# Designs tried in a protein design chat: VHH binders against Programmed cell death protein 10 homolog (ccm-3). Part 20

Target 1, 215 residues: Programmed cell death protein 10 homolog (ccm-3), of Caenorhabditis elegans (q17958)
Amino acid sequence: MNEEGGYLGAMTYQCLYSPVMEKIKQQHRDDPRASLALNKLHTALTTCEQASPSFLYDFTKVLLDDSELSVNLQESYLRMHDTSPTNDLIVSGYEQNADYKELTKRAIELRRVLSRVPEEMSDRHAFLETIKLIASSIKKLLEAINAVYRIVPLTAQPAVEKRKREFVHYSKRFSNTLKTYFKDQNANQVSVSANQLVFQTTMIVRTINEKLRRG
Key: E = the ipSAE of ESMFold2; O = the ipSAE of OpenDDE; V2 = 0.75 times the mean of E and O plus 0.25 times the DockQ between their complexes.

## First folded at step 12 (VHH; framework vhh_vobarilizumab_d1)

Design k3 (from i4 with G99D; at its last look DockQ between E and O 0.30; V2 from the best seeds 0.00; counts 0 for: pae O 8.2 > 2)
Fold by OpenDDE, look of step 12:
Structure k3 (fold): chain B 215 residues (1-215), chain A 125 residues (1-125)
Amino acid sequence: as target 1 above (215 residues)
Amino acid sequence: EVQLVESGGGLVQPGGSLRLSCAASGFTFDSYAMAWYRQAPGKGRELVAGISSGGRTSYADSVKGRFTISRDNAKNTLYLQMNSLRPEDTAVYYCAAYDSEIDLYFEYMESPDYWGQGTLVTVSS
């Protein structure tokens, strides 16, 4: 597995499969058999992914290759983050907590604004505005992360701090990638860095969620 | 050779004022975003204020209303006017330059391309 299979693989179900599952669910909302089938499919897909990391990513790539469809996966994933479900960011039992609500809100907002990168990249002015929004969103998420420490068990805080450091690292990387883009116009690298940042955004929230569940 | 040389630091009483300067050379000053950082003893370096190439300014919450960042492109100089100084403002202050077209909204995440050597500001009675 290549590096791309790592962070893209980790996002494959939520980014590509989950939206389709939801669409099919809506199309067959009056068919109990379809609902049952979707549950089985969901279980199967998640089981496969757990058994073999990036399984769905690999499966998707083979599917695209065999169908002779040429798709820029980085851009596609990034665009798909705009409408992908956000249930992966939510933990039950804390939806009424103001700090947690803010965390979830800011994480979703960052993921959504990053998804705008492919659409805005070709327009310098529009892209600069989007970059400002991204920067603001990153700041707000970091503030939210700091606030949730009030409800995160003390023993779990080091784990959250570790993920926070990684998030900051990839945020800085994204910033540097943008600097370079304005010089070399390498759009692919921007997509890569943006997807990595989306992944880190998800990971920091998931880490917090996991600690809250156990606490 | 790129150089950033800070000056204006010193000892001042609480409530006093101080103006820092940063003389830049060796690069196209007017195309760079500039910033002031500070580092107190035993603490990490933190952003104090920034100014874009176009003159847009931003400030840390801790200095808003007290500090003013400005630039003179004709003189290749960055300034920091510090008013109502507090003991907690004691730090080494660094001038920084960014070769970036990204607005200062990204200032807290970006790494400067160039750093000065710093100038010490001590606020004490």
Scores: ipSAE 0.009, ipTM 0.390, lowest interface PAE 8.2, mean pLDDT 90
Fold by ESMFold2, look of step 12:
Structure k3 (fold): chain B 215 residues (1-215), chain A 125 residues (1-125)
Amino acid sequence: as target 1 above (215 residues)
Amino acid sequence: EVQLVESGGGLVQPGGSLRLSCAASGFTFDSYAMAWYRQAPGKGRELVAGISSGGRTSYADSVKGRFTISRDNAKNTLYLQMNSLRPEDTAVYYCAAYDSEIDLYFEYMESPDYWGQGTLVTVSS
């Protein structure tokens, strides 16, 4: 799959399909057959993603292309993070540990401030203030990652360090994209780099969960 | 050649004040974001205060309320007014320039484009 289907695909169920399924579940809350069917649909969708990565992203793209609707997917995905579930940023089984809890807090904060980018790009002064908040949030997340690195099992440290390096790399790409935006006004590329940074933030937590589950 | 020349450092008693200046030349000063850094003995350089080309300021928590950064674009000069000085403020203070205020916001992963040579501030009784 293409690079866009990788990072947007990883967030498609949570941002786009989960809210719709929750609404339908509530509409039929008094019908246990509907609840069972929705659970089966959830399982089928996740199975499809395992068998064919980015399935829901690809399905959505085909649907939109066939409908001839004009949707800016990059901006739409960013906006949806403001209200999307954040349970994917919790380190399961360690919710009460101060360092893992801080990691979760800072990951959520970065995701939410990045979600403001599409709304603010046209107002230079507001956007610069939001960029300052993004930079501060990235710094705090890096500090939280460093704290977690010191407490994870030694066998997990290389994976956490690799994710930190990727996060730093994408943070620098985001910063450079912002500088280019103020010269050339490429708003879509800003949204692309912001979504890539959201993805990297999620992958840090996912990798930690995977390593802690293995022991 | 680009030059950043700090002045105004010296010995001062706790509670005293100093005003640092940084004379800039060799680049378009009014388009750059400017910053003051300091380096205490045995420590790395740390950001003290920053100011964008448009006058937006920021301060480290340790100096907020006591230090004021300002700039005079007509004179190509950056200032740091330091009040209520403490022994912990003892350091070499450096003037720095960023070609984009975005790099200033991301200072923990970006380097300034230009550095001054520093001016020593000593706070002791």
Scores: ipSAE 0.723, ipTM 0.859, lowest interface PAE 0.7, mean pLDDT 90
ESMFold2 (binder alone), look of step 12: mean pLDDT 81; pTM 0.825

Design k4 (from i4 with Y98W; at its last look DockQ between E and O 0.91; V2 from the best seeds 0.80)
Fold by OpenDDE, look of step 12:
Structure k4 (fold): chain B 215 residues (1-215), chain A 125 residues (1-125)
Amino acid sequence: as target 1 above (215 residues)
Amino acid sequence: EVQLVESGGGLVQPGGSLRLSCAASGFTFDSYAMAWYRQAPGKGRELVAGISSGGRTSYADSVKGRFTISRDNAKNTLYLQMNSLRPEDTAVYYCAAWGSEIDLYFEYMESPDYWGQGTLVTVSS
C-alpha cells in the first residue's frame, strides 16, 4: 500500500460509500427489504475495512481501472468532502455541551471549506479568498479543541495533545504547499495536502470522541 | 538595515479618531504584505488588520467598520485609520511585514519577517 492509500483509504468509506448508502436509503425509504439490505452491506463493508486496511480504497481503484474510468482521486475525494455525511465526527451524549458543539461545528466547517479548493484554485483571487477562509477555519478549530480540552479526562489529554500537534503540522504543511503552488502551479500537491489536512481534522475529533466515550 | 517605525500614537477620548503611520525601509516594501498588531496591558499581541502587497485587506472582528488599513507604496508607508475609538482599543500598536500573503493568513502559526518598535495608543476620558 502506498502513502496515498493511507489517508485516502482511511476516508474512503465516509467520503465515497457513506454518501451512496444514504442516497440509496432515501430512494428506497418505503422498502423495508432495501433497509435490511443496506444494513447488511454496511456491516460487510465495515468488516472488510477492519479486516484489511484500505480495502475499500483498493476495491474502488480496481473498479475504476476495470471500468476504464480515469479519475483524479485526490481532487475527487476533496470535492466529495463537501457533501459527505458528518456522523463520523459526532459522539452521543455530548450534544448539549457547548464546547463540544463548537468542536463539531468547526471540524465540519473546515472539511467543507477545504472541499472548495479544487473548484477555486484556478482563479487566483477566488482562491486567495478561500485560503483566507481556510486559515480562519483552522484557527477556530484549534480554539475549539482548546476549549473542549477542558472536558477531556486528564489521563486522555496526552493523546489529544499528540493529535493536535499533528494537526498543526499538517496545517503548516498545507500553508507551505499553497505558497509553493502560486509559484509552480502544482495543483496535485495542493489536493494531497488538503486531503491530508481533512484526514487530520477527522482524526483529532475522533480521538477526542473516543476518549469521551471511555470517560 | 530593515526598519519599521510607527508614529501617530497618543491620548484620545472615546469616540475619537487617530491615524497611525509606519515608515518602512531596508526592504522591498511593495512586495510584502503588511499588518498592524496591538498588545494591551496584560494581554497577548493580536492581529488588528492586514493588507496584501496587492491591497487586499482583512480585519479583526473587534475593529471591523471602525479601522481602515492602507498603504502607499510610493512612500513605503503603512497606515491605520482608527475611528470611533474605545477604551478597549488602548494598546501598543505594532507594524509588521510578511513576505507572503499566505503567511499573513496563517499568522497564528507563523511569525512576521519584521517588526516595528510600536506606538502607544491610549483611549481614555
Scores: ipSAE 0.815, ipTM 0.902, lowest interface PAE 0.5, mean pLDDT 95
Fold by ESMFold2, look of step 12:
Structure k4 (fold): chain B 215 residues (1-215), chain A 125 residues (1-125)
Amino acid sequence: as target 1 above (215 residues)
Amino acid sequence: EVQLVESGGGLVQPGGSLRLSCAASGFTFDSYAMAWYRQAPGKGRELVAGISSGGRTSYADSVKGRFTISRDNAKNTLYLQMNSLRPEDTAVYYCAAWGSEIDLYFEYMESPDYWGQGTLVTVSS
């Protein structure tokens, strides 16, 4: 699997397909046959994601390529995070716990401030202000991860620590990409590194959910 | 030889003011982002305020509205005006030089290029 299809693939249903499904559902809200068909389509799409993590991403890429549409996928995924569902950032069954709730809050905030990147890059002054917010958001998420580390079962702590190290690694890659951008103004790599950071944020919560379900 | 030399520290009463200076030499001051850090006894160093080469400023929440960072590129000098000082502001204050303001924004996972020797600020009655 293509690395782009790995991290973009993991967010494709949520960013691209879920909002469209909701729009079409609303457009046909008074047609029971359409409602049943949309439910079947939803199930099929979700099954595809489960069976092949990059399938919907590959499908989307082929669709765009064959349609001769010129779309910047990296920027499009980032922009979609502003309005995408955030259920993937919930620690299921622990929504009332203050530390897990804070983790969810900070993960959502980081995702949303990263979504501003495509719109802000051409205005250097505005972009520098947004970068300050991103850096602050990463710091707050790291603090939330540290708090959660202290309360997860001891058997889960190594996995959480590994995810924290990966998140830090990709945060440093993002920072380095920003420095390069201000030298060469190559915007694509900024969007790539931002999407990778969104993916790492999601993987922290996903790993915690998996470890809490296993005990 | 790179030097960052802080001055202006001292003993001051709560509510008082101090102005710290950091004289820089041995590098291109006007191309660096600059920052003030502080270290209270028994604690790690923490960022207090930063200023980019172009004058963009940032502050820790604990000092917003009370402290003002500024720079004079003609004199290669960084300043920190500290007003409404509190006992919890007691610390050794350090000047730091950052080759990129991006690294300064991500300082919690980076290191500055250069450090000063520090100047002690004591706020007590």
Scores: ipSAE 0.719, ipTM 0.863, lowest interface PAE 0.7, mean pLDDT 90
ESMFold2 (binder alone), look of step 12: mean pLDDT 81; pTM 0.826

Design k5 (from i4 with L104F; at its last look DockQ between E and O 0.60; V2 from the best seeds 0.60)
Fold by OpenDDE, look of step 12:
Structure k5 (fold): chain B 215 residues (1-215), chain A 125 residues (1-125)
Amino acid sequence: as target 1 above (215 residues)
Amino acid sequence: EVQLVESGGGLVQPGGSLRLSCAASGFTFDSYAMAWYRQAPGKGRELVAGISSGGRTSYADSVKGRFTISRDNAKNTLYLQMNSLRPEDTAVYYCAAYGSEIDFYFEYMESPDYWGQGTLVTVSS
């Protein structure tokens, strides 16, 4: 498995399969059999992914290859983050906590604004505006992380700090990639860096959620 | 030699106005994003306002509607018009320059290329 299979693989279910399942659920909302089938499919997909990391990513690639569809996966994943479900960012029991609400809100906001990158990068002015929004969103998420950090058990704080450092690292990488883009116009690297940042956004929230569940 | 020299600071009463200037030299001023920072006693330095090389402005929430950042590229000068001043605006105000607009947007993780020495603004009755 290549590096792309790592962070894209980790996002494949939520980004590609979850939206489809939601659409099918809506299309077949009056069919109890469909509901049962979707539950079985969900269980099967998640089981496969757990058994073999990036299984769904590999499966998707083979599907695309066999269908003779040429798709830029980096751009596609990035675009799909705009409408992908956000249930993976939510933990039950903390919905009424203001700091936690802010955390989830800012995480969702960052994923959504990053999804605009492929559409906006061809227009310098529009892209600069989007970059400004992304930068602001990252800042707000960091602030939210610092706020919710206070409700995380002390013993869990080192784990959260580690993820925060990684998030900051990939934020800086994204910034540098943007600077380079305006020089070399390498759109692919921007998409890669953006997806990596989306992944880190998810990971920091998931880490916090996990620690809150155990606390 | 690169220089950023702030001026215009001083003592002012609450509700008063003050205009700060930052004279730049030694670099291509018109290609840089510029910003005002401030540092109150016992607090960290915070962004007050920024202006891109193209003239796009941004403000901290605490100063929106009261402060206006502007630039005169012909004079290589950055300005900060401060109206309706409050005691909590008391701080040393610094001029900063960013060679990259991207770095300015990510200023909370990046350092400016150049700093001024600062000018003290005291708001007190």
Scores: ipSAE 0.742, ipTM 0.887, lowest interface PAE 0.5, mean pLDDT 94
Fold by ESMFold2, look of step 12:
Structure k5 (fold): chain B 215 residues (1-215), chain A 125 residues (1-125)
Amino acid sequence: as target 1 above (215 residues)
Amino acid sequence: EVQLVESGGGLVQPGGSLRLSCAASGFTFDSYAMAWYRQAPGKGRELVAGISSGGRTSYADSVKGRFTISRDNAKNTLYLQMNSLRPEDTAVYYCAAYGSEIDFYFEYMESPDYWGQGTLVTVSS
């Protein structure tokens, strides 16, 4: 699977399938056979996602390619983050700790401001204002990551440092993509780099959760 | 050839004031974001203040309320007004230019494209 299937694949159920499944369940709530079938489908989808995180992305991609529908998946995933659940950004068991709360807050803020990118790219003034907010949000998240780095167990520090380096790398890629966009107007690459940054933000919190579980 | 030339440094008492200037040439000044950096003895360079091509400013926490960055696009000159100076402000101050406004917004992790030679500011009793 390609690089896109890695970072978009991790978000596919949350962004695309979960909301659609809920809509279809509501549309057929008065049909017991449909309800049973939808529950079975839900179980199958979650089982597939657990076994292969990119399965639903691959399936969706093949379906769209076969149908020849013109759907911009990069922009669609970004837009969906505005309303998607944020429980994946919580450090479980540490919700009352000030440093972990700040990390969660800043991760949510960055994800939401990045979700505005597809809507604002054609309005240069609005887009520049959003870019300023994105840059400020990245800075605040980096500060929160540094604060958390100081309080995690020593066994977790190398993994947090690695995630911070990846996040900085993708933040620089995003900045470079913006510079290129203002020269060549390639909106798709801006959405690509924004999605990659959302993924890296999620991976920071996921890694911390994994390391705190293990001690 | 891009050239940034700082002036206005010197010896000053704590609580005093200095105004640094940076004369710029070799590029379209009003299209560039500009910044002041400083380097104290034994330390790395740190961002002090930045100003976008449109005049929007940013400051390091350590200098907020005491320093003011400004630019005069007609004269191709960048300024740093430094008030209420402290001994810890002692450093070589560098004028810097960013080739893209985007770099200004991300200045905390991007390096400027051009640097001046620096001007020494000493704050001592």
Scores: ipSAE 0.450, ipTM 0.715, lowest interface PAE 1.6, mean pLDDT 87
ESMFold2 (binder alone), look of step 12: mean pLDDT 83; pTM 0.843

Design k6 (from i4 with P112Y; at its last look DockQ between E and O 0.06; V2 from the best seeds 0.00; counts 0 for: pae O 2.6 > 2, placed apart)
Fold by OpenDDE, look of step 12:
Structure k6 (fold): chain B 215 residues (1-215), chain A 125 residues (1-125)
Amino acid sequence: as target 1 above (215 residues)
Amino acid sequence: EVQLVESGGGLVQPGGSLRLSCAASGFTFDSYAMAWYRQAPGKGRELVAGISSGGRTSYADSVKGRFTISRDNAKNTLYLQMNSLRPEDTAVYYCAAYGSEIDLYFEYMESYDYWGQGTLVTVSS
């Protein structure tokens, strides 16, 4: 598995399959059998992914290849982050906690603003505005993280700190990629870096969620 | 200028109580997570208690049930009520604020830990 299969693979269910599941659920809302089927499918897909990391990513790639559909996966994933469900960022029991709500909100906002990159990057002025929003969103997320992770169990703080460092690292990488883009106009690299940042956003929240559950 | 000023430290007998205060200025207090740290002689600085911007609290195991962290955003003040003090609680106590700054192109991305100068708490018979 290549690097792409790592971070894209980790986001495949939430980004590609989860939205479809929701759509089908809505289309068949009056059919209780469909609900049961969707639950079975969900379980199966989740089981496969757990058994074999990036399984759904690989499956999707083969599906696209066999269908002779040429799709830019990086750009597609990035765009789909705009409307993908956000239940993967939520932990039960903290919905009423203001700090946690802020964390989740800011994570979602960052994921959403990053999804705008493909639409905006062709317009320099628009793209610069989007970049400002991204910067602001990153700041707000970091603040939210600080508000929450500093009060997680002490034994869990190192894990959260590690994820925070990674998040900052990929944020800086994204920044550098943007600088390069304005020189070489390589849109694909921007998508790659943005997706990586989306992944890190999800990972840090998930890590915090896990630690909060245990605390 | 960011400033954190601790007060309330002093000498107390075992079993006694103290209330520490931290007056904050120079930043948006209500947007920051705050915490109390302490550093005993010959030991590293350790987290004692934390409080989020929304008021959620956490404590080190060693102080749970004895210490209470709180904040008054209207007064830009952080508090630490310390009850049932023990000799092992002897340390310099520091107030800390956690924030982050980022510039437009992410060249400046850092979390800021603002620290006070500390206040000494001595628990001794």
Scores: ipSAE 0.038, ipTM 0.415, lowest interface PAE 2.6, mean pLDDT 89
Fold by ESMFold2, look of step 12:
Structure k6 (fold): chain B 215 residues (1-215), chain A 125 residues (1-125)
Amino acid sequence: as target 1 above (215 residues)
Amino acid sequence: EVQLVESGGGLVQPGGSLRLSCAASGFTFDSYAMAWYRQAPGKGRELVAGISSGGRTSYADSVKGRFTISRDNAKNTLYLQMNSLRPEDTAVYYCAAYGSEIDLYFEYMESYDYWGQGTLVTVSS
């Protein structure tokens, strides 16, 4: 699968399918058989994704291609984070621990401010203010990652350090794309780098959850 | 060639003042954001103050109210006025330039385009 399907694919369930499933569940809340059918659909979608990573991304892409809708996929994924659930950023079983709670808070904040990028790029003043918030949010997330690094099991520390290094790498790539954007006006590259940074944020929390289950 | 040359460092008693200068050449100075960093013995580099191409300033909490950053675009020179100096201000001070205010927002990533060689400031107690 291509690089785009990797980072967008990892976000497709939470960004697109989970919100849609919740909307449909609400629309049919008075029908117990609809609830059962929606649960089966949820299971089928997750089973397909487990069997073939990025299946839901591919499925969505085929639907969009066949529909002939003119959709900027990079910007669309970013905007969808504004309304998407954030349960993928919770460290399960540790919701009351101050350090893990702070990690979740800062991860959510970064995701939310990055979701503003597509709609704000056209207003230079607003975009510069949002960039300040993004930079501040990245710094605070790094501080939260460092705090969590000190409390995870020693066997998990190498994986957390690797994720931190990848997050820093993509944060620098994002800042560089912002600099070139103000020179060459390549808005798509800003959206690409923003999505990659959202993916790296998700991978930090996912890795921590995986390591805490393993011990 | 691009050059940033710091000057004005020296030995000063606690409570004294110094004015650092950074002479810039080899690039369009007034289009760049500028900053002062310092590195104390045994410590990493830390941001002291920054100034955008449009003149907007920022300061580290440890120097706020005592230090003033300024620029003279006609002379291609960045300044740092340091008042009420303390022994903990002892460091090598570096001038840095970056091509946009974006670098200032992400300063903790050290994404600056150009750096000077540094000027030593010693505050004896």
Scores: ipSAE 0.185, ipTM 0.625, lowest interface PAE 2.3, mean pLDDT 86
ESMFold2 (binder alone), look of step 12: mean pLDDT 84; pTM 0.851

## First folded at step 13 (VHH; framework vhh_vobarilizumab_d1)

Design m1 (from i4 with S58Y; at its last look DockQ between E and O 0.82; V2 from the best seeds 0.76)
Fold by OpenDDE, look of step 13:
Structure m1 (fold): chain B 215 residues (1-215), chain A 125 residues (1-125)
Amino acid sequence: as target 1 above (215 residues)
Amino acid sequence: EVQLVESGGGLVQPGGSLRLSCAASGFTFDSYAMAWYRQAPGKGRELVAGISSGGRTYYADSVKGRFTISRDNAKNTLYLQMNSLRPEDTAVYYCAAYGSEIDLYFEYMESPDYWGQGTLVTVSS
């Protein structure tokens, strides 16, 4: 299984740092120095996160605290998943393959529908409908994963299976968290569980990319 | 002791109708989401219809417009009205109970709290 705190850094990067870096990249697309700087920054951030799990999250939290900004990062990240870039959910080099394309599609859909959770939680009926959609989306993603499992190299199958199991695990955790929410109204825990599920979704694609690149 | 007892199955011609019942006992029926599943010969179990404790219903695409799930909490009974039956509807039909509607939504990853023994529905000319 992934490190318990690993998803925090990943979410932080994806929701905050990555979009900003992309924005700057676009603004300075004709400046080689800027491109180089962005690459260095990316490398540095990655190195820090690898050296210290959740580094980016902690760093960001300190920034917010020092700025006297009270932000619920879990909820914020979850909301940001609605509009965040989806390049991390693409199976690189296989964009035209139907199964890989479906995987990307379903991964994006799940991340997007999960982003609705904070907005819908206050309305029981609306939230239940959203949960139903989430459940359906998870199921579709699982189907897509199974399809990909059958076409990846044999050497990649164990890794894909592992990620699938983890995804299922966190899906179950999410469903349990939802059940608990309707009893204790702990919204934060729902956001946490949702973000963990988003992370597992990303890890599926990441793992596939890694294995295909090595194959 | 918890029991789910299905009844109403039988042989029917294509285009015919059947009404299945599931009598529940041993648990707080009105607090549970209920569902009908079916398993055709040589096939896996599939969700046919579900109903929340509050009465929200949903159906598999294959039965939409033909089947109606309902419940009578006063009688602790779940129903499945099956109209316009087709040969492909032939299966053993099972009643299932979920302690949470959410579990029903995630039924592909979750097991019901309780299962019935099933009742056979055969659609044949």
Scores: ipSAE 0.796, ipTM 0.900, lowest interface PAE 0.5, mean pLDDT 94
Fold by ESMFold2, look of step 13:
Structure m1 (fold): chain B 215 residues (1-215), chain A 125 residues (1-125)
Amino acid sequence: as target 1 above (215 residues)
Amino acid sequence: EVQLVESGGGLVQPGGSLRLSCAASGFTFDSYAMAWYRQAPGKGRELVAGISSGGRTYYADSVKGRFTISRDNAKNTLYLQMNSLRPEDTAVYYCAAYGSEIDLYFEYMESPDYWGQGTLVTVSS
């Protein structure tokens, strides 16, 4: 459907459904009926995401559209990254490798500083300071990507390079959106661009994991 | 016609000081973010310091605490006060202008709108 369902959809289970299910599990930890139901629900949700990655996003959007709730989805997803799990940014089986560990660290840092954007946009001075941090974080992540590129198998290098090019492209889109924001105050487009950049960061790590998986 | 003209370069002993100036013309200086770059022999051009139109400053780690960037919007002039100079500061120093402070923060993927012709700084034992 639309571009939003692609990049927000990819993070919907992790940012929204997984934390909610964990909260409900803790609230009802003494109720075996709840435990069984949550296990079934977990299986159903993960099956749906495997079959159709945008399903949970579409489902959430229908619920919100049919409700009387006024929710800014772009800002909400960004804010969620402050406290969301980061296990999707781990290179499985290589957690102790210095280069992959650095990649994970820089990916987490970028995600976290981008999550501050909705809170800080209204304060020009604070926002400009955060933009400096975002720019620095993007640079550090690029350096980490380049280091990982040199150590992945040769067969994986084209895919990593493609993901790096996409990340650079979306970093430039984010930079351009920031320049436009200071002219037209379009806060939503900043959040859109930030979420797209979070998605591209996740896709780099996901691609590396896929290429390192031999079986 | 846009011009950025650097001056103040020269030969100086280690530990010495120099003050670089960049006279700007042909554009609205006070709306631009300004920067100093340097290029040592055999190396690429690197950002040294930047200053937004509103006076917010940015420094490379290698020069923090030793160099001070400033601007005089009434004179359309950018300055770089260079103290505690070291032989590794030897380079051609360039004045550069960015239409947006954002581009300065993302300098590793953006280019300045305008460049000066450079002024040589030699720090010689």
Scores: ipSAE 0.691, ipTM 0.833, lowest interface PAE 0.7, mean pLDDT 89
ESMFold2 (binder alone), look of step 13: mean pLDDT 83; pTM 0.847

